VHH binders against q12xb4. Designs and how they scored, part 13

Target 1, 267 residues: q12xb4
Amino acid sequence: MLDFVGLGLFDEKDISLKGLEKIHNADKVYVEFYTSILMGTDLEKMEMLYKKKITVLSREDVEQHAEDWLVDAKDSNVVFLTGGDTMVSTTHVDLRLRAADMGIKTTLIHGASIASAICGLSGLQNYRFGKSVTIPHPYVSNRGVRVVSQTPYDTIKNNIEAGLHTAVFLDIDKDKGYMTVNQAMEILLEVEGKLGEGVMVDRLAVGIARAGSPSPVVKADYIEALRDYYLGGPLHIVVIPAELHFVEAEALVKLAGAPEGILENID
Short names: E, the ipSAE of ESMFold2; O, the ipSAE of OpenDDE; V2, 0.75 times the mean of E and O plus 0.25 times the DockQ between their complexes.

## First folded at step 5 (VHH)

Design Pb2 (framework vhh_8pnl_2; at its last look DockQ between E and O 0.04; V2 from the best seeds 0.00; counts 0 for: pae E 19.5 > 2, unsure alone 62.7 < 65, placed apart)
Fold by ESMFold2, look of step 6:
Structure Pb2 (fold): chain B 267 residues (1-267), chain A 122 residues (1-122)
Amino acid sequence: as target 1 above (267 residues)
Amino acid sequence: QGQLVESGGGLVQPGGSLRLSCADAGFTFSSYAMAWYRQAPGKERELVARITSGGSTNYADFVKGRFTISRDNAKSTLYLQMNSLKPEDTAMYYCAADYRYTSGSWTEYDYWGQGTRVTVSA
């Protein structure tokens, strides 16, 4: 049997009681850290609380060599751990399909996902989100030319035109670090300067830091102002709202400190 | 074999054209930004062109509109159309898939091909 268990948002305590029960009854426990990062914990803390040894699988182990470890689930209880909720924003349905082909029964034990957490923290309606996007770190070419991805700008534009909010993930790089909301705002304004289409002009954004932690930060403001607002340590995520319903606007004002003037433009 | 397989290299006279291909060998191709790099003997690798998962492109200055990068996500294939080739374009050409923050890897590029050789001889 193969049990997929979501780890939730921030630390080792975010696992559900059902997830912990599955771990306790498991013969083998695997985790992958490439789809998400739990900033409030590490492998040692997880093993200490869960009282199980946990084997880390690489992207290649999961995506290309799944049969090497899935076979264990034919005759034993295997748990596969993922940050957040296992099937949200992952390709892990492939593992369920492969397991089915091997005659292995699978179950899902859900965890809290960043996709739902941004809705709760901001007050934005979950069904009004469009395609998400990641802002990658800019890089300098071999000729010294700064290269900045235009794709996040275009995705935000398309969603706004469709009346849909955009969840904007921020790049993580070993050498360049965790991208901040401030850096993301600067990048979007830089691309606006190049394209001149007005998408980022007078545009509201929501910066969220450390979702799921004891001290999350949620701050809404216009992009130019948010560029200078310090949200503290990682991880950061951005939401770019489209046209707001009144309740969404009220939530941003009261819960995230958005300028009260946004309430006057709601229809 | 690596994760990516390049093809289409060869010997070409100056002014000629080649089309390089890079096929997925076990990736979720559509979710990666892809790039072509080249490396001449005794030199460091240099970026030639990059294309995002959404199709936005960037080119190195030295290609000057002679090369076109494209992708076909349905066929999991990356292309580089190389026109007006010059002797200085002689190099090993590599395709690469970019690091994504959801990866467990800290490298900027998660996967590289083994390369295809392009030789432009007068």
Scores: ipSAE 0.000, ipTM 0.105, lowest interface PAE 19.5, mean pLDDT 85
Fold by ESMFold2-Fast, scan of step 5:
Formats: C-alpha cells, structure tokens, sequence
Structure Pb2 (fold): chain B 267 residues (1-267), chain A 122 residues (1-122)
C-alpha cells in the first residue's frame, strides 16, 4: 500500500492527525522537497515529532526511478510525504498511475494547499480564479540565447479578458533557488517590454510570502512597486487580480496595503 | 525562435528507421513533459507521442508499435525512435515542452523546436 500524505504549508505541525497516523503505521516513509519545502521545519524536527525515520527522495528518484522504491509498497505500508497537498501543483498523479500498474493500492491524506491559502490571505474569492500558471526561471540556451517564457504573460492576459484572477506559482530551481515576487515582477515587465500589449502596465498584483507561518506577508501594489518591495524569505507566490468585487478590493486595501485608488475599479 | 533544436531527420525508404533527437534545452528539462508533433504537407499539426517528466508515455494510434519516445534527463535530450516508416509518416517533426501537466492543448506548450524534415519515399 502507498499512502500520499500532504504536510501543509509551513512546519511539521501542519500535518493532519490522519497523516500522522499513516506515518506511525508505515514500514517506510519517504519525502520530497523539490516541489515545495516547509520553511518552518527541517528533517530532524519532522523525524522528532513524527517518531519515524524519513528518507529524502530527489526529483530523479521520484520522477525517473520511482519503481525502485514503489516495489516496497506491494507487501508493506509505504508513506510518501509532500509539502502542501500531494496532488496540487505536482506531477505525483504519475506515481499513483505507476502504483496502479504494479497492483499497488494508493490513498490520499490531504494537506493545506497554497492554492486555497492565497484566497484566505488576499481576500480574493476562490470562484473568481482562472487558469494557474508557473513563471519558470529564464535560461540561456546552448547557443547563448536568453529565453524567457511568454506563457505566464499569455495566461494572465487571457484570464484578465475573462474577468478572472491568476494564481502565479514561482519556480524552484536547485541552482537558481526560490523565485521571489521581485524577480517575478521583473520577468513579467521584461515580457511586456518585448510584446508591448499593455497587459502588465499599471497592473495590480499581490505578493505573498510564507503562507501558513505565524506572520505571513501579503502586499498588494502595482507591479512596478512590488518589483522593489522586500517580502523576506521564501516561499513566495503572486496573484494577479482581474476585475474586483468591492469586498475583494476592500480586503486588498485594508489587509494587504493596496493603493486606495483601486476602490474606484470595482464592479 | 531557437528554443529547442531537432535533429536526425532525413530521407529514408519505406520500412526504414530514423532516430530523432531534441536538444538545446537550457531550462530544467526534468520539470517538463515533452512531446513530438508532426505536420505533413497540406495538413494540420498532429500529436505523435508524449512523455511525462516521470517517463509515462502516450502515442497516437497511427504510430503505436512503430515509434518509441524516450528522454534522457541528465543530457536534457528527447528522442523519437521511428521504425517501419511509411510514406504517410512524411512530415516536419517538432519537439515541444509543456511545464508539468499545465497545457490543455498544443497551442499552450511553453517551448517549441524549429522542426526536422522526415521524407519516406522510394
């Protein structure tokens, strides 16, 4: 049997009681930190609280070599831990499909997700969100050409045209680290400079840092202002609002320090 | 735009084989699902094969059993092994990258290659 357990947002205590029960009953416990890391804890604190040895799996162990450890779940209880909720913004459904092909039963024990946390922290309504997108780190090709993805720009544009907010996930890279709100703002403005469609001009954005911590930072302002705003350590996420309900606008002004002028842009 | 580069295309007789490669990925290759698309003269672009970041594969019915898609994440390279080639396989072959499973259609894919030409004739 293979149990997928979501660890939640920030520290080792965010796990559900059901998740903790699965860990206690497990023969083997694995964790991955490449999709998300819990910034308020570490492996030692997790092992201390959970009373179980935990083996860290790399992206390659999970995505390319999964059969090497999934085989243990044929005859024993294996738990796989992921930050957040296991099947949100991950490719871990692939592990469930591989397990099914091997005759292994799987279950999901949910954890708190950044996808719902951004709604609570910003005051923006869940029903008013469109397609999510991730901003990847720009890279330099083997031919020496700098490549910046236009997909985030296109997704935000399409959502705005439909009156929908965009949840913008920020890339995690082993070498480049955790993308910040500041870097994300720079990337969107760089694409705007190339395309010239005016999508990011005078555009409101919400920067969020350390969701689920005792003191998260939520800052709403125009993209140019957020480019230079210090939100502290990871993990960061961005929301680009479209048209605002008056309650959403009030929440951004009162709770996230948005410019008062946005109250004039409500429907 | 030179985001990905395909190679390995050429002229081959019916029943022959070709191995296509797709490289020059400076992005985190292991985070992307990869695909091969083709476009024949006078036809629209169509999916040939897909491979997830984890290696799960999916094939168009017209190539099942003849083509094999694979990836080497250490080399940031995508492959398409094409066996038992038919004149109907004549097309420009494109590789494409989709961040995880975020794209609902090929028009939403993040990166595309310039194409490599495959011609199957006597």
Amino acid sequence: as target 1 above (267 residues)
Amino acid sequence: QGQLVESGGGLVQPGGSLRLSCADAGFTFSSYAMAWYRQAPGKERELVARITSGGSTNYADFVKGRFTISRDNAKSTLYLQMNSLKPEDTAMYYCAADYRYTSGSWTEYDYWGQGTRVTVSA
Scores: ipSAE 0.221, ipTM 0.643, lowest interface PAE 5.7, mean pLDDT 89
Fold by OpenDDE, look of step 6:
Structure Pb2 (fold): chain B 267 residues (1-267), chain A 122 residues (1-122)
Amino acid sequence: as target 1 above (267 residues)
Amino acid sequence: QGQLVESGGGLVQPGGSLRLSCADAGFTFSSYAMAWYRQAPGKERELVARITSGGSTNYADFVKGRFTISRDNAKSTLYLQMNSLKPEDTAMYYCAADYRYTSGSWTEYDYWGQGTRVTVSA
């Protein structure tokens, strides 16, 4: 049997009791940290609390060599741990499919997800969100040219036109680190400068830092101002609101420090 | 490396229409922003229209609603529908591909076609 268990948002204590039970009953426990990282803990603390040895799997182990460790689940209980909620903002459904093809029964134990946490933290309504997107770190091509993705800009634009908010995930890179809200704003403004469609000009944005921690930061401001706002340590995420319900606007002002002027534009 | 091949150019009377195509070979079409450029004799190459990987479009000021850029990712093909053509639209039209985007200079595009000639004359 293979149990997918979400670890939650921040530290080893965010796991559900059912998740912990699965770990206790597991013969083998694996974890991946390439999709998300619990910034408030480490492997040692996790193992100590869970009272189980945890094997860290690389991206390659999961994406290229999954059969090597999935086979264990045929005759034993295997747990696969991920940050957040299992199967959310990941491609791990592929693991579940492969397991199914192998005749391995799978279960899901859900955890807290940043996808829902941003709604709670910002006051934005979850059902008003459209397609989410990730801002990747810019890189220099083999020709020595800096490359920036346009996909986030387009996704945000499309959502706004549809009256939907956008969850904007920020890239995690082993070399470049955790993308910050500030960097994200810079990238979006850079793309705005290139495309000139006006999507990001004076656009309201919400920066969120360290969701699930004892000291999360939620700050809403126009993108030009938010670019210069310090939110502290990782992890960061961005929300770009579309048209706001009056309750949402009020929440952003009162809970996220949005400019009061946004209340003037509410229908 | 990838290759772009333009087609659809030709001779047309003022007020006429043409549809240019640009076929992709050798790269992941859906991942690239695409653009049409043109170069008239004795003039600099200039942007006509651009479409991002996500489908957002941008047009030069001289287009004024006459041209439409579109893409078919399944066919790995870029299109430029040109209506209400004018003699001043006479030029070599080039297809260009840019992975994501760069500084915006046409010299920084990853791939260029060889061009297709459009002549608008009575």
Scores: ipSAE 0.000, ipTM 0.266, lowest interface PAE 12.3, mean pLDDT 91
ESMFold2 (binder alone), look of step 6: mean pLDDT 77; pTM 0.782

Design Pb3 (framework vhh_8pnl_2)
Fold by ESMFold2-Fast, scan of step 5:
Structure Pb3 (fold): chain B 267 residues (1-267), chain A 122 residues (1-122)
Amino acid sequence: as target 1 above (267 residues)
Amino acid sequence: QGQLVESGGGLVQPGGSLRLSCADAGFTFSSYAMAWYRQAPGKERELVARITSGGSTNYADFVKGRFTISRDNAKSTLYLQMNSLKPEDTAMYYCAADFRYVESGYTEYDYWGQGTRVTVSA
């Protein structure tokens, strides 16, 4: 048996009671931190609360050598832990397919996802979101040219034209670390400078830091202002609103400090 | 850094074989489903084969049984073994991180190499 357990957003207490029960009944517990990390905890705190030894798996252990540990689930109860919800914004469905090929039954115990947390924190309706997108860290090509993905700009543009908000995930890189809201704003403005289509001009954005913590930061302002706004430590995420319902606009002003002028152009 | 570089193309006679390689120049290769695409002169780009991070494969009907996609995650290299080549296989071949499977924020354009040319002619 292989149980996938989502750990939620921030610390070791975000796990569901069902998830904790699966850990207590497990013969082996594995975790990966490369898709997401819980900033409010560490391995020692998790092991202490969960009362189980936890083995950390690298990206290579999960993606290239999964059969080496999946075999344990043929004759015993194995739990695989991931931050957030296990199948949201991960390739972990591939592990379920591999387990099925080996005759191993799998289950999912859901955790709180950043995808739903941003709706609660911002006051923006889940029904009014379009396709999500990730902003990757820019890189320098072999030709010495700075390469910046245009995909986030295009996705935001298409969503806005359809009247849909965009959830914007921020890249986690082993060398460059966790992308900040400030870096994301700089990247979007860099692409705007190249394309000149006006998509990011006078564009409202919502910066969110440390969702699920005791005191998350939620700040709504224009992209130019958010570029220089201090949100503190990771993990960060951005939402780019499209046309706002009056309740959404009111929530951003009252709860996220958005400019009051946004209340003048609502439908 | 973070570029895909294709190699292995060339001119072969019908029935011949080629092995294409795609080398990762600095991104986390093992995290992505990878794909080979091709574009014949005057036609739209089309998917040839896909491979997941774990090695599960699927193929376009027109190459099944003739082409084999594989990956070596330790070497950050993607391969396409092309057997029983036909004139209809003549195209520029491109490798890509599969944007449809894993949203990395990169378009096909951002992760495209310049391609490697395959010509099958008597």
Scores: ipSAE 0.010, ipTM 0.387, lowest interface PAE 9.6, mean pLDDT 86

Design Pb4 (framework vhh_8pnl_2)
Fold by ESMFold2-Fast, scan of step 5:
Structure Pb4 (fold): chain B 267 residues (1-267), chain A 122 residues (1-122)
Amino acid sequence: as target 1 above (267 residues)
Amino acid sequence: QGQLVESGGGLVQPGGSLRLSCADAGFTFSSYAMAWYRQAPGKERELVARITSGGSTNYADFVKGRFTISRDNAKSTLYLQMNSLKPEDTAMYYCAASWRYTDSKYTEYDYWGQGTRVTVSA
């Protein structure tokens, strides 16, 4: 048996009662921190509260060598922990498919997701969101050329044209660390400088840091202003609004410090 | 800026074989889902095969049983083994990478190559 358990957003207490029950009944408990981290806790605090030893798996352990630990779930109870909700913004459905191929039954115990948290924190309505996108860290190719993904720019453009907000996930890299809102703003402006289509010009964005913590930072401002705004430590996420309903505009001004001028931009 | 680099295209007779390669550097490659797309003159770009970071594969019906997608994460290289080639396989072949699973929309991939030409003709 393999149970996927979402840990929620911030600390070891965000786990559901059902998730905790699965941990208590498990023969082995694994966790991964490469898709997300819980900034309000650490391995020792998790083990203390859950009263179970937890083995940390690397991205390689999960994505390339999963069968090494999945085989245990044929004859025992294995729990796999992930920050947030297990199947949101992860490729972990691949683990479920691999388990199925091995004759292993899987279950999902949900956790609070960043996908719903951004709606609550910003005041932007979930049904007004379009396709989400991730901004990857720029890299240097084998030819020594710096590569920056154009996909976030294209996705944001297409959503705006359809009147839909964009949830923009920020890359997590073992060497480059957690992408910040500031870095994301810089990347979008860099792509704008190359394409010249005006998508990011005078574009409102919402920077969010440490969702689910007792004092998250939520800041709405134009992309150029957010590039230089200090939001503190991870984890960060960005939302690019399209046309705003009047309640959404009011929420951004009152709750996220957006420029009052946006109150004129409602549908 | 650069893109993914494809190689291995060429001219072959019907029934022949080719192996396409797509290269990029580093551990970041191993975390991406990868795909091969193709585009024939005057046609839309279409999905040929895809592989997740974990190695699960999916194929378009028109290549299933003839083409095999694989990856070597140690070499940061994606492959497409093309067997029993047909004139209808003639196209420019593109490598693509994405952090997320995608359906068939090419706009959902983060990185693209410039393409490598495959021509199947007597």
Scores: ipSAE 0.006, ipTM 0.479, lowest interface PAE 9.5, mean pLDDT 87

Design Pb5 (framework vhh_lunsekimig_d3)
Fold by ESMFold2-Fast, scan of step 5:
Structure Pb5 (fold): chain B 267 residues (1-267), chain A 122 residues (1-122)
Amino acid sequence: as target 1 above (267 residues)
Amino acid sequence: EVQLVESGGGVVQPGGSLRLSCAASGFTFSSYALYWYRQAAGIERELIASITSGGSTNYVDSVKGRFTISRDNSENTMYLQMNSLRAEDTGLYYCAAKYRWTEGDYTEYDYWGQGTLVTVSS
C-alpha cells in the first residue's frame, strides 16, 4: 500500500487528521521537498509532531530511482509526503502509475493547495483561471546554449485571449534556489524582448510570498514595477490577471495595493 | 554526459511505414518521460507523442491511430512506429527527455537528440 499525503502550505500543523492517521499507521514514511518546501517547519519538527522517522527523498530518488523505495509498499504500508496537495503541480501521478505496474494500491489524502490559496489571497475567482504554467530557471544546455522557456509566455497569452487568469508557479532548484517574483518578471520581459508580441507590455501581475504563513505578502502592480518590488523570503508565486470582474479589481486595489487606474478597465 | 541519438529516418512513399529509434545514455532512462517532436520546414517544433516512465502514452490528433510510441528500458531506447505515412508527416523528428514537468515547450527540455529526417514523397 502506498498512501500519498498532502502536507498543506506552511508548517507541520497543516496536515489533515486523516493524513496524520496514515502516518501513525505507516511502516515507512518518505517525504520530498523539491516540488514544495514548508517554510514554517523542518524535518525535526515534523518528526516530533508526527512521532515517526521520516526519510527525505531527493528529486533523483523520486524521478530516477523510485522502484528502490516503492518496492517497500508491496508488503508494507508506505506513506509519501508532499507539500501542498500531492497531485497539484507535481509529477507524482507518474509514481502512481509505476506503483500500479508493480501491483501496489495507492490512495490520496489531500492537503491545502497553493492553487486555492492564491485565489483567497488575491481575491481572484478560481473559476476564472485558465491553464497554469511553471517558469523554470534559465539554464545552459549540454551544447552551451542559454535556454529560457517560452511556454509561460505562450500560456499567459492564450489565457488572456480567452479572458482567463494565469497561475504562474516558480521554480525550486537545489543549486539556483527559490525563484523570486522579481526573477519571474525579468524572465517574462526577456521573452517579450525576443518575441515582440506585446503580451507583457503594461501587463498587471500579482506577486505572492509565503502563502499560508501568518504574514503573507500580496502585491499587485505592472510587471516592470513588480520586477523591483521586494517581497521577502520564499516561497513565491505569480498570478497574471486577464480581464477583471469589478470585485476582483477592488480586491487587488484594496488588499494588494494595485494601481487605482485598474478600476477603469473592468467587466 | 547526456546523449540522445535518433535513427531510422528516411524516404518513404505515402502509405508506407518507418520505425524511429532514440538511444539514450548518461541518465537513468527508465525514470524519465520521453517525447517525440516534429519540425516541418518553416514551422515551430510540435510535440507529437509522449510516453511516461510508467508507460502512459499521448498523441497529437493528426497522428493518433497511425503512430505508436514505445520504450525498452533494458536497452535505453525509445521508438516511434509510424504507419500510414502522409506527406504532412515530412519533417525532422527529435527525441527529448523531460528536464522538468511543465506545459511541454521544447525550450524547457535540455536533453535533445540531433534529429532524424523523414521525407514522405513518391
Scores: ipSAE 0.000, ipTM 0.175, lowest interface PAE 16.7, mean pLDDT 85

Design Pb6 (framework vhh_8pnl_2; at its last look DockQ between E and O 0.04; V2 from the best seeds 0.00; counts 0 for: pae E 18.9 > 2, unsure alone 63.1 < 65, placed apart)
Fold by ESMFold2, look of step 6:
Structure Pb6 (fold): chain B 267 residues (1-267), chain A 122 residues (1-122)
Amino acid sequence: as target 1 above (267 residues)
Amino acid sequence: QGQLVESGGGLVQPGGSLRLSCADAGFTFSSYAMAWYRQAPGKERELVARITSGGSTNYADFVKGRFTISRDNAKSTLYLQMNSLKPEDTAMYYCAADYRWVEGSRTEYDYWGQGTRVTVSA
């Protein structure tokens, strides 16, 4: 049996009681930290609270060598831990499909997702969100050319035109680290300089750090100003609002420190 | 860092076959889910086939039974075997890698090759 268990947002205590019960009954417990990591804990604290040895799987182990550990679930109880909610914005549905092909039953134990947390932290209405996007770290091609994805810019543009907010996830890379809101603002402005469509000019953004922690940071300002606002340690996420309802604008001013002038651009 | 390079496109008669390749010159190829997309003239880009790092496949309905996606991790190469080609398959074909390093992502593949052109004569 394979149980997918969401770890929630921040630390080892965010796991649900059902998730903890699954861990306690498990013969093998695996975790992956490449889609996200719980910044408020570490493996030692997780093992201490959960009373179970936990084996860390790399992206390669999960995506290339999954059969090597999935086979354990044929004759034993296996738990696979993921930050947040296991199936939200991951490819882990593929693991469920592969398990099904192998005759392995799967269960989902949900955790709190960043997708809902950004709504609560910012006051932005959940039904007003369009397609999300990730800003990947830029890289240098084999021809020595810096490659910066334009997809985040285009996604934000299309959402704004439809009156929809954009959740903008920020890349995690073993060599380049956790992308910050500052870096994300610079990347969006770089693409704006290339495309010249004005999408990022005088554009409001919301930076969110350490959602689920005792001390989250939620800061709304224009992109150029957020470029200079340090939100502290990871993990960071950005929201680009489109047209705001009055309550959303009021929430950004009062809860996220947005410039009061944004209230003048609302009905 | 990697760069995806497609090859194997060309002109082919209806009913013919082509094999597209996508090489990863710099990334750890074996760690990514990979896909082929296509874009016909005047149309939106659409998924053709997807393959996980472990080899599980998924195909768009319009190409099932005619195309086979595969990967060779030792050569860091993704393939699309295209059989029984139709004029409607004429398009630019793109290789893509799944970039899901941030929890909560809902995005399409953001890492793409430059494309290879497939033309099936009328």
Scores: ipSAE 0.000, ipTM 0.110, lowest interface PAE 18.9, mean pLDDT 85
Fold by OpenDDE, look of step 6:
Structure Pb6 (fold): chain B 267 residues (1-267), chain A 122 residues (1-122)
Amino acid sequence: as target 1 above (267 residues)
Amino acid sequence: QGQLVESGGGLVQPGGSLRLSCADAGFTFSSYAMAWYRQAPGKERELVARITSGGSTNYADFVKGRFTISRDNAKSTLYLQMNSLKPEDTAMYYCAADYRWVEGSRTEYDYWGQGTRVTVSA
């Protein structure tokens, strides 16, 4: 048996009771931290609370060598832990498929997801979201040129044109660190400067920091202003709203400190 | 390393139409922003149209709605539909591919084609 268990948003206590039960009954417990990090905990604290040894799997272990540890699930109970909700904003469905091909039964235990948390925190309606996107860290090419992805800009543009909000995930890199809202805004504005399509000019954005923590920060402002707003420590995520329902606009003003002027631009 | 091959150029009368194609070989087409450039005799190479990997398009001012850039990722092919052609559109047309935005000149693309000649004459 292979159980996929979502850990939730912030620390070891965010796991569901059913998730904890799966861990207690597991012969092997694995975790990956390359898709998401629980910033409010560490492996030791997790093991202490869960009363189980946890083996950390690298991206390579999961993507290239899954059969090496999946095989254990044929004869024993194996738990695979991920931050957030299992299978959300991950490619772990591939693991389920591999398991299925191996004749391994799988179950899902859901956890809190940033994908839904951003709706609750911002007041934006979940059903009004379009395709999500990740802003990758810029990098220097082999030619020595700094490279910035345009994909986030295009995705946001397409969503806006369709009247849909965009969840914008921010890159996690072992060397470059956790991308901040400030960096994200800078990147979007940089791309705006290049493309000149006007998508990000005076665009309303929502920065969210440390969702699921005792002290989350939610700040809505125009991108130019938000770029300079300090949200504190990681993790960060961005939402780019499209057309707002009046309730959404009110929520952004009252709950996220959006400029009151946005209330004048809604139907 | 990848290669771009343009086709569809030729001689056309003013007011006529042409459809240029650019075929990809050797790289992941869907991941690249694509562009058409042109260079007329004695003039600098200039951007005609650009389409990002996400499908967003941008056109030069002289296009004025006459040209349409599009892409077929399944066929790894870039297109430029040119309508209402004018003699001043006579040029060598080049296809270019860029994985991501690179700082510096907009002419810094990862790949360039050899070009296809478009001649507009009565």
Scores: ipSAE 0.000, ipTM 0.216, lowest interface PAE 15.8, mean pLDDT 90
Fold by ESMFold2-Fast, scan of step 5:
Structure Pb6 (fold): chain B 267 residues (1-267), chain A 122 residues (1-122)
Amino acid sequence: as target 1 above (267 residues)
Amino acid sequence: QGQLVESGGGLVQPGGSLRLSCADAGFTFSSYAMAWYRQAPGKERELVARITSGGSTNYADFVKGRFTISRDNAKSTLYLQMNSLKPEDTAMYYCAADYRWVEGSRTEYDYWGQGTRVTVSA
């Protein structure tokens, strides 16, 4: 048996009672931190609260060598822990398919997801969101050329045209670290400078840091202002709103400090 | 506009074989799902084959049994082995990379190559 357990947003206490029960009954417990990390805890605190030894798996262990540990689930109870909800913004459905190919039964114990948390924190309505997108860190190719993904810009543009908000995930890289809202704003403005389509000009954005913590930061302002706004430590995420309902606009002003002028641009 | 570089295209007779490569991926290659797309003149780009970061593969029905997609993470290189080529396979072939595959659509990838031309004619 393989149970996928979502850990939620911030610390070791965000796990559901059902998830905790699965851990207590497990023969082996694994966790990965490469898709997301719980900034309010560490491995020691998790092991102390959950009363189980936890083995940390690398991306390679999960994505390339999963059979090495999945085999244990044929004859024992294995739990696999992921920040957030296990099947949201991860490729972990691939693990379920690989387990099925091995004759292993899998279950999902859900955790709170950043996908819903951003709606609660910003006041933006879930049903008004379009496709989400990730901004990857720019890189320098082996040919010495700086490469910046255009996909986030195109996705945001298409969503705005359709009247839909964009959830913008920020890259997590082993060497470059956790992308900040400030870096994301710079990247979007860099792409705007090349394309000149005006999509990011005077564009409202919402920067969110440490969702699920006791003191999250939620700041709505224009991209240029957010570029220089201090949101503190990770993890960060961005929302680019499209056309706002009056309640959404009021929420951004009252809860996220958006400029009062946005109240004039509502449907 | 990207810096993925395709190679291995060329002219081949029907029934022949070609091996395409895609390299110069200066990002964390093993974290990306990779795909081969193709586009014939006057047509839209269509998915040929896809490989996830974990190695799971998916193929378009029109190439199943003839094409094999593979990756070498140590060399940061994606391959497409094309066997039993048909005139209908004539197209520009593009390499694409999608960070955590679930966030991209079949038509939206983080990085694209400039393409390599495959011509199958007698």
Scores: ipSAE 0.323, ipTM 0.678, lowest interface PAE 4.8, mean pLDDT 88
ESMFold2 (binder alone), look of step 6: mean pLDDT 77; pTM 0.773

